# Ledger of designs, part 16: VH-VL binders against o27280

Target 1, 266 residues: o27280
Amino acid sequence: MDSMNVPEVLEIKRIVEESESVKTFIFSWDFRREVRPGQFVMVWDFRDEKPMSVSLIDPVRSEIGISIRRVGEFTDRVHGLSEGDLLGIRGPYGRGFELMGRDILLVGGGIGMAPLAALADEATARGMRVDALVAARTADELLFLDRLEAAGVNISTCTDDGSCGFKGFAHERLLTLEENHDMAAVCGPEPMMFQVMRILDERDVPAQLSLERYMKCAVGICGQCCLDDTGFRVCAEGPVFWSQELSRVREFGRYRRDPAGRRVPW

## First folded at step 1 (VH-VL)

Design c29 (framework fv_cemiplimab)
Fold by ESMFold2-Fast, scan of step 1:
Structure c29 (fold): chain C 266 residues (1-266), chain A 122 residues (1-122), chain B 107 residues (1-107)
Amino acid sequence: as target 1 above (266 residues)
Amino acid sequence: EVQLLESGGVLVQPGGSLRLSCAASGFTFSNYGMTWVRQAPGKGLEWVSGISGGGRNTYFADSVKGRFTISRDNSKNTLYLQMNSLKGEDTAVYYCARGPDYYDTSGYLDYWGQGTLVTVSS
Amino acid sequence: DIQMTQSPSSLSASVGDSITITCRASQSINTFLNWYQQKPGKAPNLLIYAASSLHSGVPSRFSGSGSGTDFTLTIRTLQPEDFATYYCQQSSNTPFTFGPGTVVDFR
């Protein structure tokens, strides 16, 4: 295949600690390989490969950033690395977000803010008005608030426990926000995205949602990142989908798939 | 051209309060963390306080924690240091410095103002 | 807090000399070390960041090296404007800490 699909060994240039469980790893990048907000890369620690969203795209400094949440053995190993250490990066993969109109709403939950942070940079650079609803379980799990604020984004927060901003879930906060937008982009836990999508559909706001389901198929081990009734593959056709596409998928927001392809309720 | 201009340094009585300001120009102020560094007469540099670009994260040296607060107004491109319960050992030239950049963990301070002298004496 | 030490505390040199200043951290700081120059009555200015990166506009006679706990600043072919006080600073952990400074005087 294409030499573009071979992992390139890159040095970790900088590490930003976003929270107790999230770090952004920054690498020098050759922008002859185009990368867009909403795309992901395969991160290889020389034992295992996992898909990670690109959270920083900076052609002025010739850098990309990849934000990784510590959730398992692979991510724990990567979190143990230091500046100067090496990781394999392959990609980018997937389709990115498409921007339209003058006003955009970003709705992010937890690590789902990572691809939305890159999108916020692009949208503000294009002169769009950007509103972000940032959701997490607790205040210390809210991500990228300083970066979004620095970019001129209008920020609303919500936490399940009420430790910062609105007490409740993203969709409950969204119901109290009545401003209309030309489009929206949503990334986070699938149940959150489903509820947010329903509200945006009612308001006639076209939305793009990023589904970063199990993506081993991106490296040729296929069958586990497939959406039910349409046959869409997150790695091939996603991870970004328009809300009207997801409205046709009975599985979205109700079921997920395990590695064997079995439906599991949320 | 990056410019930082401190103001507010005066003679103040022990136990008093004072607010320093730093006016910034020539760059996108909100993209940079900002720092206060002080230097007592005839002594070396001491890092005092830092604030992130968006103002959400603040940091203090142990010597000033609980007495000083750092804040910024990005709409006015201005950094502040509110100093309370001033002591003789707070006597120093206070410098405003740009940095760290939010995405640059090296933490360097690339541009400095000319400083403002605070004297705590009675 | 991370403690920084510098050696020597002062040195005397002549124009054209090459000099080396050392900086030591009480624990590993990787390459998160910066060097500053301060002339009498003036604010400090940045010379070197990330242990070895030359700040824009700084003459190439300045260079930095080191990692972990031990770092050096070298000035080759010392010029009259280089007589100043030099400070190292760690940016690995808050609070950031400066070394006590090295005074470079005329011989």
Scores: ipSAE 0.000, ipTM 0.410, lowest interface PAE 15.0, mean pLDDT 83

Design c3 (framework fv_cemiplimab)
Fold by ESMFold2-Fast, scan of step 1:
Structure c3 (fold): chain C 266 residues (1-266), chain A 119 residues (1-119), chain B 107 residues (1-107)
Amino acid sequence: as target 1 above (266 residues)
Amino acid sequence: EVQLLESGGVLVQPGGSLRLSCAASGFTFSNYGMTWVRQAPGKGLEWVSGISGGGRNTYFADSVKGRFTISRDNSKNTLYLQMNSLKGEDTAVYYCAKSPGLEYYFDYWGQGTLVTVSS
Amino acid sequence: DIQMTQSPSSLSASVGDSITITCRASQSINTFLNWYQQKPGKAPNLLIYAASSLHSGVPSRFSGSGSGTDFTLTIRTLQPEDFATYYCQQSSNTPFTFGPGTVVDFR
């Protein structure tokens, strides 16, 4: 990666336990390297490197935060670290969210709330009205509610089991929300994002969606940036895409790729 | 309660024009797509036209494209269908219906208004 | 345009029967298929959306299944109020298209 920043070894200053499976790792950051909500960094544990979205951007304290869900070998190792331990960080990479208008709707599922929490901070700092629909399987898996409330965000919750807020899926809850918005930002499981995108397109709300699978494409390590055989053959500046860019992709929301690269229904 | 009420259906000569209206209440009109579906006497349902919540996107069946125009006035909670160059085959009950998303389904329907195109 | 077909075009049934209506799309529509019920002289009512999701207030004896090109609507333990015409509708691509309908009559 000759044209990219080399990893900088940074000390973990603070760890925030967000849930049973999610932790936020906070590092001192030199803001001469601008970081925008929606961007990611490569996190190196001196064995493997993995892309992670930035969930906290705090220029006043000169800190960034990276929220990591425990899902496999790499994330299990990182979750085992303590304050004072070291990680390699390079970046930021990818396209950040763009803000427009006066009102924004955030729709986040699970760990997808991480980049949206950073976006909420920026939107409120700009004087925008922020409504957030926060979705998870259970109440214990809803993330960043305290941060969003402290920022003045109007929060609606949705859980599959009905343990908090609306009982059902994010798109079902969105159908009962009666306010329109100048724009939206969406991040979460791909089937959820697809259903939400369709509703927002119908309401004429321009939306940006963050797709985790394109973070590796943005740094050139996956080798395949084609979304579908519909003619989208360019390595995309992920992970953030406008809904109009995704509307022509047959694969989005319908199929995923398994580790062998085969199309598998969601 | 969601209510949709169509009006404007009358007898019209072939080649004539007619505007249908649909008055909506009980929901935030501008947040939802609207559609027109017609049904000829004794026949099945035929989708005619759709419009997005903000009015920016419109869609038409091939049979009416270039002759019909769909529009909405969100300040008045009203949907319109302007029908030009009417043909005998346009004779039908015209329903307006609400869509939570244009590419989803039609969850509430009006009672319909009858348009007859005949000499 | 996506063409929709239904079978049978009509069927006669008795109260208590279980019936199945099929719908086929001329090309894959994933799960973007809806089912409507229409009684004589009345507007259609939504029963099932997204192939298998029961609309609020619709009795649990109605169920939908399928994906791609082949779909079914099943009515378990038919009731007197279920004698009606049933339509499938694809919402995958504009123009949206309806099936020709299936008339469910008293036997």
Scores: ipSAE 0.006, ipTM 0.501, lowest interface PAE 10.0, mean pLDDT 85

Design c30 (framework fv_cemiplimab)
Fold by ESMFold2-Fast, scan of step 1:
Structure c30 (fold): chain C 266 residues (1-266), chain A 117 residues (1-117), chain B 107 residues (1-107)
Amino acid sequence: as target 1 above (266 residues)
Amino acid sequence: EVQLLESGGVLVQPGGSLRLSCAASGFTFSNYGMTWVRQAPGKGLEWVSGISGGGRNTYFADSVKGRFTISRDNSKNTLYLQMNSLKGEDTAVYYCAKLGEWYFDLWGQGTLVTVSS
Amino acid sequence: DIQMTQSPSSLSASVGDSITITCRASQSINTFLNWYQQKPGKAPNLLIYAASSLHSGVPSRFSGSGSGTDFTLTIRTLQPEDFATYYCQQSSNTPFTFGPGTVVDFR
């Protein structure tokens, strides 16, 4: 069964408003087609399709959730939809996070908390101790705090402006956390992930980082999904990479790619 | 208390070898990268070498590559710098420092190495 | 290697003055720049990291700004304990490199 390559038209079962700019769209899902935290799906509104990380995986209710931030024309249209409306979903795609050890650290920035929220659910269900560092520019951009707390996650927050928790960046807050973890998972803006990776590497904590850029290439042109001369393709080999894999990528944290594939400094 | 203490700095002849030590206390040593920074008399700071918390990754300035080796013993909370084929331009106060996200937030007092005949 | 330059190499100031020190990188380093203070006969201490973040315990009269290649350290209402040498340092790429230092003295 190759249901991953054919869009399935699904009814929006429930919509959760996470913030002024973020909504989670919940669909019934047949778990004969497995979904793992860190994987993404292609969302089709019958005009355009865009990659979106899976933020809720609930086999008991037979549901998946997809969290979408309003940033442009496509996401504006999707945010205008109501419960009962239809979207095309195909996937899942990409490799997901792997859990190891007993104690795990999650470091998320903004919408990057979406795939990490799904990972937190799985880790707590497996009896792991989960610490989450949730970072955003302002307090109103911190996502999933209530859901993480309800799951028993130990939460630390930081905001650039100091409106909630530690005043500063995620990596600055991480330096004040003294505990060792068996592994970490990181998702957010690349400059944040680069700084966090350096700290975790110095502490010899194996880290997995989710690079959500250019996942549009799941059905697109090959060049858009590549990182520098390493030949890694986010849609085929990611979006989740171990820090050892990223240590060989010279552009990580220094450059991004525009739609034309050109290097642009952060 | 939280501190770093260097030792081993002495007078050495050109071409000689010397090992510096840095004893750490007051923090979980294995959680942090460590580094050596030197300062020649009357001159500025020069980064020499760094090592990751688990010891897996090491880094060197071009001026010392192939001559210096950095290592650590996490069971003893101690950082080392093995210096071989010493030159007059290696004369400096050598500081060890704790590497917190590629900035140096805790420094030792320094140990003076003099390379002269 | 990334070369770091500081200006001025030295300056004279009085207690209560506000002073500015500049640092330039030979290539873009984003915000991966740190500032250190060193007093005669002492080890350096961290003042500012990530171009503009004040290290814990450092007085608020110190501030940093800049991005890319051009960076500034400002000390408002200079105190007697602020007469020292100041170094910038890039953490964007190994080898890490320091500026040549700026001596702040009073006359």
Scores: ipSAE 0.005, ipTM 0.416, lowest interface PAE 15.2, mean pLDDT 83

Design c31 (framework fv_cemiplimab)
Fold by ESMFold2-Fast, scan of step 1:
Structure c31 (fold): chain C 266 residues (1-266), chain A 118 residues (1-118), chain B 107 residues (1-107)
Amino acid sequence: as target 1 above (266 residues)
Amino acid sequence: EVQLLESGGVLVQPGGSLRLSCAASGFTFSNYGMTWVRQAPGKGLEWVSGISGGGRNTYFADSVKGRFTISRDNSKNTLYLQMNSLKGEDTAVYYCVREGIYDYFDYWGQGTLVTVSS
Amino acid sequence: DIQMTQSPSSLSASVGDSITITCRASQSINTFLNWYQQKPGKAPNLLIYAASSLHSGVPSRFSGSGSGTDFTLTIRTLQPEDFATYYCQQSSNTPFTFGPGTVVDFR
């Protein structure tokens, strides 16, 4: 939310170890502040602040979960915390996923499965048929398989090294899947998302894609969260975009920007 | 067996209009993006226009923007290029081409010659 | 627009030779580069896509390499049917642009 820019200090209620490098931090949540799959929060460790997608939305237990991969100093510090320790949370921010039709395909790469796990819960609760293509570099980096299975999701896996499921990339696996879907949701490395989007566009499957890299600003005042030639501000108008919106963005899946704003290849 | 058959190439006067057609067979037409590539006599290849499998998105080279439109009829497995306000520089063999998922052009028709001259 | 250049513009070779054609983009295109072969009076044929992936049915004597701005097409043990014009094409951004072509003729 743009109107609530002050972090609330919350106690870590529970920590779930998803893999060697990923943990889900669970907090009690007052659902008078609505949160939807695809939205993110700013996590503050009283030294630095980073955007994190909401990976669990559980109104029955009055809990939210935030899944964090250990990739640098901030995330290393947060991974060192225990149940009972405190973190600052502000948000949620961004637009969430929209559900339509009866059948949905989820395509997630690595930590990109985090927002899709929350979406899977909502889709199954609404009675949709959910198929998930879960991709990672290796078998031990496949995330949320047990949770997705418990929710009744039909799971396909692929790993770059062939250690679990299809050997290859998500888009290569998708080409071998026959089932049609009313919509898709995609989250993962941008080159993966670009290839998946092209295949889904050719199949006339409308897709929503979540662009994690642009979630540096939690409020709509950050002017440089714009996508290339479309002018969208990811923090205000994203991070979730329909494939029709992204198909006109020349940077998507091909280039990123360095800290100076220059285009660089992936 | 993938087949692409272009038709419609004729001599036309500057400022005139012409519609090219391409009949596709041997694959699920709606699953593939399609493109038009042209080649002026004795010259190299120039990409002209592309359209996504579902027809949602169309793209054009700057040299033809505002003058050409690309469309498709998936029920008839047919691709079209409507060419308006034709110029001498539009004289070329026009190829109907199928796009792969990486925007490579894997199957090409025989081409149809369009001549723009008085 | 991304400008594509090829070197050499033409080369003469004999059957059995190994030849190399280079392609340069005016800005980085990652690996979004394709190679085509065209014989006189015929439509082009795809040889290589995504810089290094061999298209189905294309002989293994053809290979591609490179990323960013510099790309290479190599033909080992040149055969009579390989005397043709070769084009590179970037598929990174619209408009998709082709190189000017390299003519490979018999010595």
Scores: ipSAE 0.005, ipTM 0.431, lowest interface PAE 13.6, mean pLDDT 84

Design c32 (framework fv_cemiplimab)
Fold by ESMFold2-Fast, scan of step 1:
Structure c32 (fold): chain C 266 residues (1-266), chain A 123 residues (1-123), chain B 107 residues (1-107)
Amino acid sequence: as target 1 above (266 residues)
Amino acid sequence: EVQLLESGGVLVQPGGSLRLSCAASGFTFSNYGMTWVRQAPGKGLEWVSGISGGGRNTYFADSVKGRFTISRDNSKNTLYLQMNSLKGEDTAVYYCAKDFSEYSGYDSPFDYWGQGTLVTVSS
Amino acid sequence: DIQMTQSPSSLSASVGDSITITCRASQSINTFLNWYQQKPGKAPNLLIYAASSLHSGVPSRFSGSGSGTDFTLTIRTLQPEDFATYYCQQSSNTPFTFGPGTVVDFR
């Protein structure tokens, strides 16, 4: 009875500059439409529509935030908008993260920290101990550090170039961190997520991973989807998957699909 | 080119002990789970034991649990099977096999197999 | 433990024939089933994984199907090198279990 599949036109209430390439757009939200960390919305600029993860969920202010990285024509247009301008928003869609136990490890690469920042807020509100490994190519691409610190999160950083924290990749840094977590949540480039999952599996830490490339499947844009090797139905359960579900997918972390559906190396 | 070479199979008396080795080459050994599968003369395949890529998780068939131990040395690209309290029923060719999935955990199927090494348990 | 059965235990065939081998699990294993070929005096070779996925380098005349408890391996236009023993194997739960094998021999 009101939110079929039609976008609501919402005013951009506030814009936060997260980095030179990332902005968070904040909108008033009616929390009668429940939103959970790990879910996404479709953002419509009145020309094209793209899926974007929810990065802020604030019931006290009645606001949600959507973090967008500038990577192409659509995102370049959206980055050109100002407070007071309008965007179409529909959703939320997809499977959110599930929280278990008392201690959680978050591993985020680049814009992958966006859904994990919302998860950190929920985990800390529940009284969980939260450790975050925040990874990026350079120091200026590390996202949400001030927000995570304010929430009481224990932060470790790494950059490919060594400009902040550990010099190296997320999985190399993970090997130097303590192994005692009840669960993990991982989001970032697929090759990074593959390497991190491998280490967490060896440590017997159950992990949930968010696969952004499958977000459109969750809104019914494609039929039943399956990952190579498993017959698993990605669109029925995505974009968030348990590591056990991904362990049998030979394609994960090695290949992607082009617009024609062909397998291509990363 | 992936190669697996088993060694150590000999004639052993019941109650004896033996350690089998499997030398691996042609792939990043620590990134793959490894398996031992045996085949008694004229019989079918029996899964014996498995180990994760980092060696933290190990798995055993009920018939060998408590008697056999699986281990690996990733610095030497070598898989081991320590067999204790050997019985006549343990007589078989023992194959070393590689998990085909590149994960530090343990799974199947097994895409490459060694030639096998014969263990005979007899008085 | 999950028990695996294969049918038939043996079959005789001629070059050019199409043959089908069946495999049954004592409980549902989803699609976590693999097929192997073993030639006399040799180690097994992986043919099919995840019930229906053809392993790289395996000829297209081999195909697999099934889900749950019932699975089949089909070989179209049998070649001389296909006379071998075929095993199914479940990878749903440890301990992993193999079927007893199906011997494919000359008529």
Scores: ipSAE 0.000, ipTM 0.424, lowest interface PAE 15.7, mean pLDDT 84

Design c33 (framework fv_cemiplimab)
Fold by ESMFold2-Fast, scan of step 1:
Structure c33 (fold): chain C 266 residues (1-266), chain A 118 residues (1-118), chain B 107 residues (1-107)
Amino acid sequence: as target 1 above (266 residues)
Amino acid sequence: EVQLLESGGVLVQPGGSLRLSCAASGFTFSNYGMTWVRQAPGKGLEWVSGISGGGRNTYFADSVKGRFTISRDNSKNTLYLQMNSLKGEDTAVYYCARYSDTLEFDYWGQGTLVTVSS
Amino acid sequence: DIQMTQSPSSLSASVGDSITITCRASQSINTFLNWYQQKPGKAPNLLIYAASSLHSGVPSRFSGSGSGTDFTLTIRTLQPEDFATYYCQQSSNTPFTFGPGTVVDFR
């Protein structure tokens, strides 16, 4: 029996409102059960269970944080909870990010900043120089700017509507930023990640991308957590992939699969 | 040490059936895709069939589609190839191989000879 | 299906020579191209994966290059154990397909 497969009922210790649609739920955590940036947990509200990326890993305070965007019935119910209420947490699952070199570029879109915020904390703790490009549709959807600034991260922002920072898409902003990093980590909507990956490949910057679209089941249960016909399984081999691996997946950034397994354009 | 060992190759009559097995050891079997590649006497390599680590995705060359099925038993670390409606053109050495996340066939068995003849 | 072609079909060389083998795909396969070596009576061995990455334990005299549709395998300073048949293989799309092979023999 692996302890990662047993849900633990945890009390919500603190709730941070990150935006109108995003909250971070903070729990006490026993770090004898290791958690790495890039991993996810299954969150159980005693009715449904959903995968959520870990956005805060704090061994000093013995806390983890899970950031949840309000998008449907499950997340609406969870957003209605208060400090002191209970949630079931199972995991962690998946492979985390690997850190190498002296400097790292983070590129995050929307809720994709959640796993990158945890990574930023680890990278800064290791003494790395961290540059973050934080992208969203509007200024009020930019996430974790205060946390990143407190950690000493060099922040650039962009919004589709120009309400904060550069007006445009993440990849357009990236073209105006410093080109030399030892590595990058990217998380956000797949079309954004695909465009960013292409630019980083041209710059010879090795990148890790967190592909969350198939995290709808527990690790080792769902064989349908596959990318394309290449034989990749996101929950078994991801959710974090190196850019060289994803560059060969014909569907990445172009197609997704519906519940029947049929390809549909983004 | 990664090891793959094929078995089951024999002489079989046209129209007959045969199941090949490949026993794997030295790695976490369910984390890797597996494949069958064949080579007719004096000819080049021909990919036959592949199966994803979890066993849900299967792939076939046009020459064997509808006649061959690939399966795996991850609890036994074993890959199978069920060959039906065998033809003379199926005569070949059959190799099993694993493929990793970069989709190369990095370790191969020694092969097992299937002869289809009357 | 993606068709793979190799040239030459055979070549003769001497120990110490440098040789190149080319492989062409009928459509773009990005860098999903692998090279294998096969000696008579033996199973194939992986040499190069992802067009240019050297497999563990393979001598540095082997190198691969290319992307899209055109690829090369180079063997610098041929050794006696390098006389073998070499195959390219695309792993971009199923069905996976091999080139017809290039026989490298003594001159």
Scores: ipSAE 0.000, ipTM 0.387, lowest interface PAE 17.5, mean pLDDT 83

Design c34 (framework fv_cemiplimab)
Fold by ESMFold2-Fast, scan of step 1:
Structure c34 (fold): chain C 266 residues (1-266), chain A 120 residues (1-120), chain B 107 residues (1-107)
Amino acid sequence: as target 1 above (266 residues)
Amino acid sequence: EVQLLESGGVLVQPGGSLRLSCAASGFTFSNYGMTWVRQAPGKGLEWVSGISGGGRNTYFADSVKGRFTISRDNSKNTLYLQMNSLKGEDTAVYYCAKPYEDYYYGMDVWGQGTLVTVSS
Amino acid sequence: DIQMTQSPSSLSASVGDSITITCRASQSINTFLNWYQQKPGKAPNLLIYAASSLHSGVPSRFSGSGSGTDFTLTIRTLQPEDFATYYCQQSSNTPFTFGPGTVVDFR
């Protein structure tokens, strides 16, 4: 039996309320099953199964954390659970981030900060200088600021409404930040990631971007994981991609696919 | 109101130097890359140079590489184009332009242009 | 450098006509193609960005289409203020090359 393809029933050890709409569920984890930042797991509530990014990887405590935003029936049920309750976990799945150089820029929007928080921990442990641009609609939706500060990360914030930090979008804030980094990692809404990618490309900063919308393709659930002219399949290559590959994809940041596979604007 | 105002265009002899300025107002200047586009009398538009919002990355058309330098002072909301070793072919109206969101979506705000004439 | 060509170089039209201008890139530029209008003695105005997106304040009679190497600008029911020179511009790679322009003259 391959344990990655069968949900393991795990007890919720601790729950951290990150915001009004986001909670991190923490489980004891056997690190014989390696987990890397940028990978995801399938979370099973004994009715439905959904992909969730791993936001905490702590081999010292033997714990992983999974951050879940409240958006529908499944996530509403999961948010109603308490410490001691059970969830099924399959995985990890997908390709994680690769680290290179001495300096890294993280750019995260909303729940996209979840996989980047795990990456920040790894980069810091490797002795890298970490700068993070954390973006959200409002101050109340900025995630992981205390955790990033505790890790020694240099933080810049922006909110659409100006309630915390720079008033504006992530790409607008990025234009005012230092241009010199050895690499970047980006996760958030696809239009945001497209704008950020273009700026980083102009600065000659290699970037990795996480395409969370395609996580289910890695487990064979979605038939829409072929990317435009490239034929790039998330089940083999993703969800994390280098920016130079995504810059060739006509749909990235501009269009998505509906259930029938038709191209529609974001 | 969002505005760009070019200045510095004059008559210059071949081989001479000239610096153009572009004063920006009404938007957060440092959030945008900026560009220079020129147009010779009776001819089409030619993209000349661009600079990133922070000023570290610069780009040039092959016709001006090694002779022109682009720079900016974000504290003064001003873009510059330093033109050296000027040739008759550099005679043109020089426009300062701001990208719509970034360069990839076109230039939505243009100055009125400043005329540079290179002639003896 | 990516080379841009436009066809026709000039055309004559009357108010109420519908006209089409074509633009071709020497290599694929995806949808990173912008259209500008320039009136005599004035700076260019952005009409269409990303091949088909109408810029704010531009009349709906203007439309753009295309992807890859072949693009079109269409003006339906031409108005007096539309007699101008039109330029396409690729914004895929620096230098951001303009086409040679199409002059739309009164007949």
Scores: ipSAE 0.000, ipTM 0.405, lowest interface PAE 16.6, mean pLDDT 83

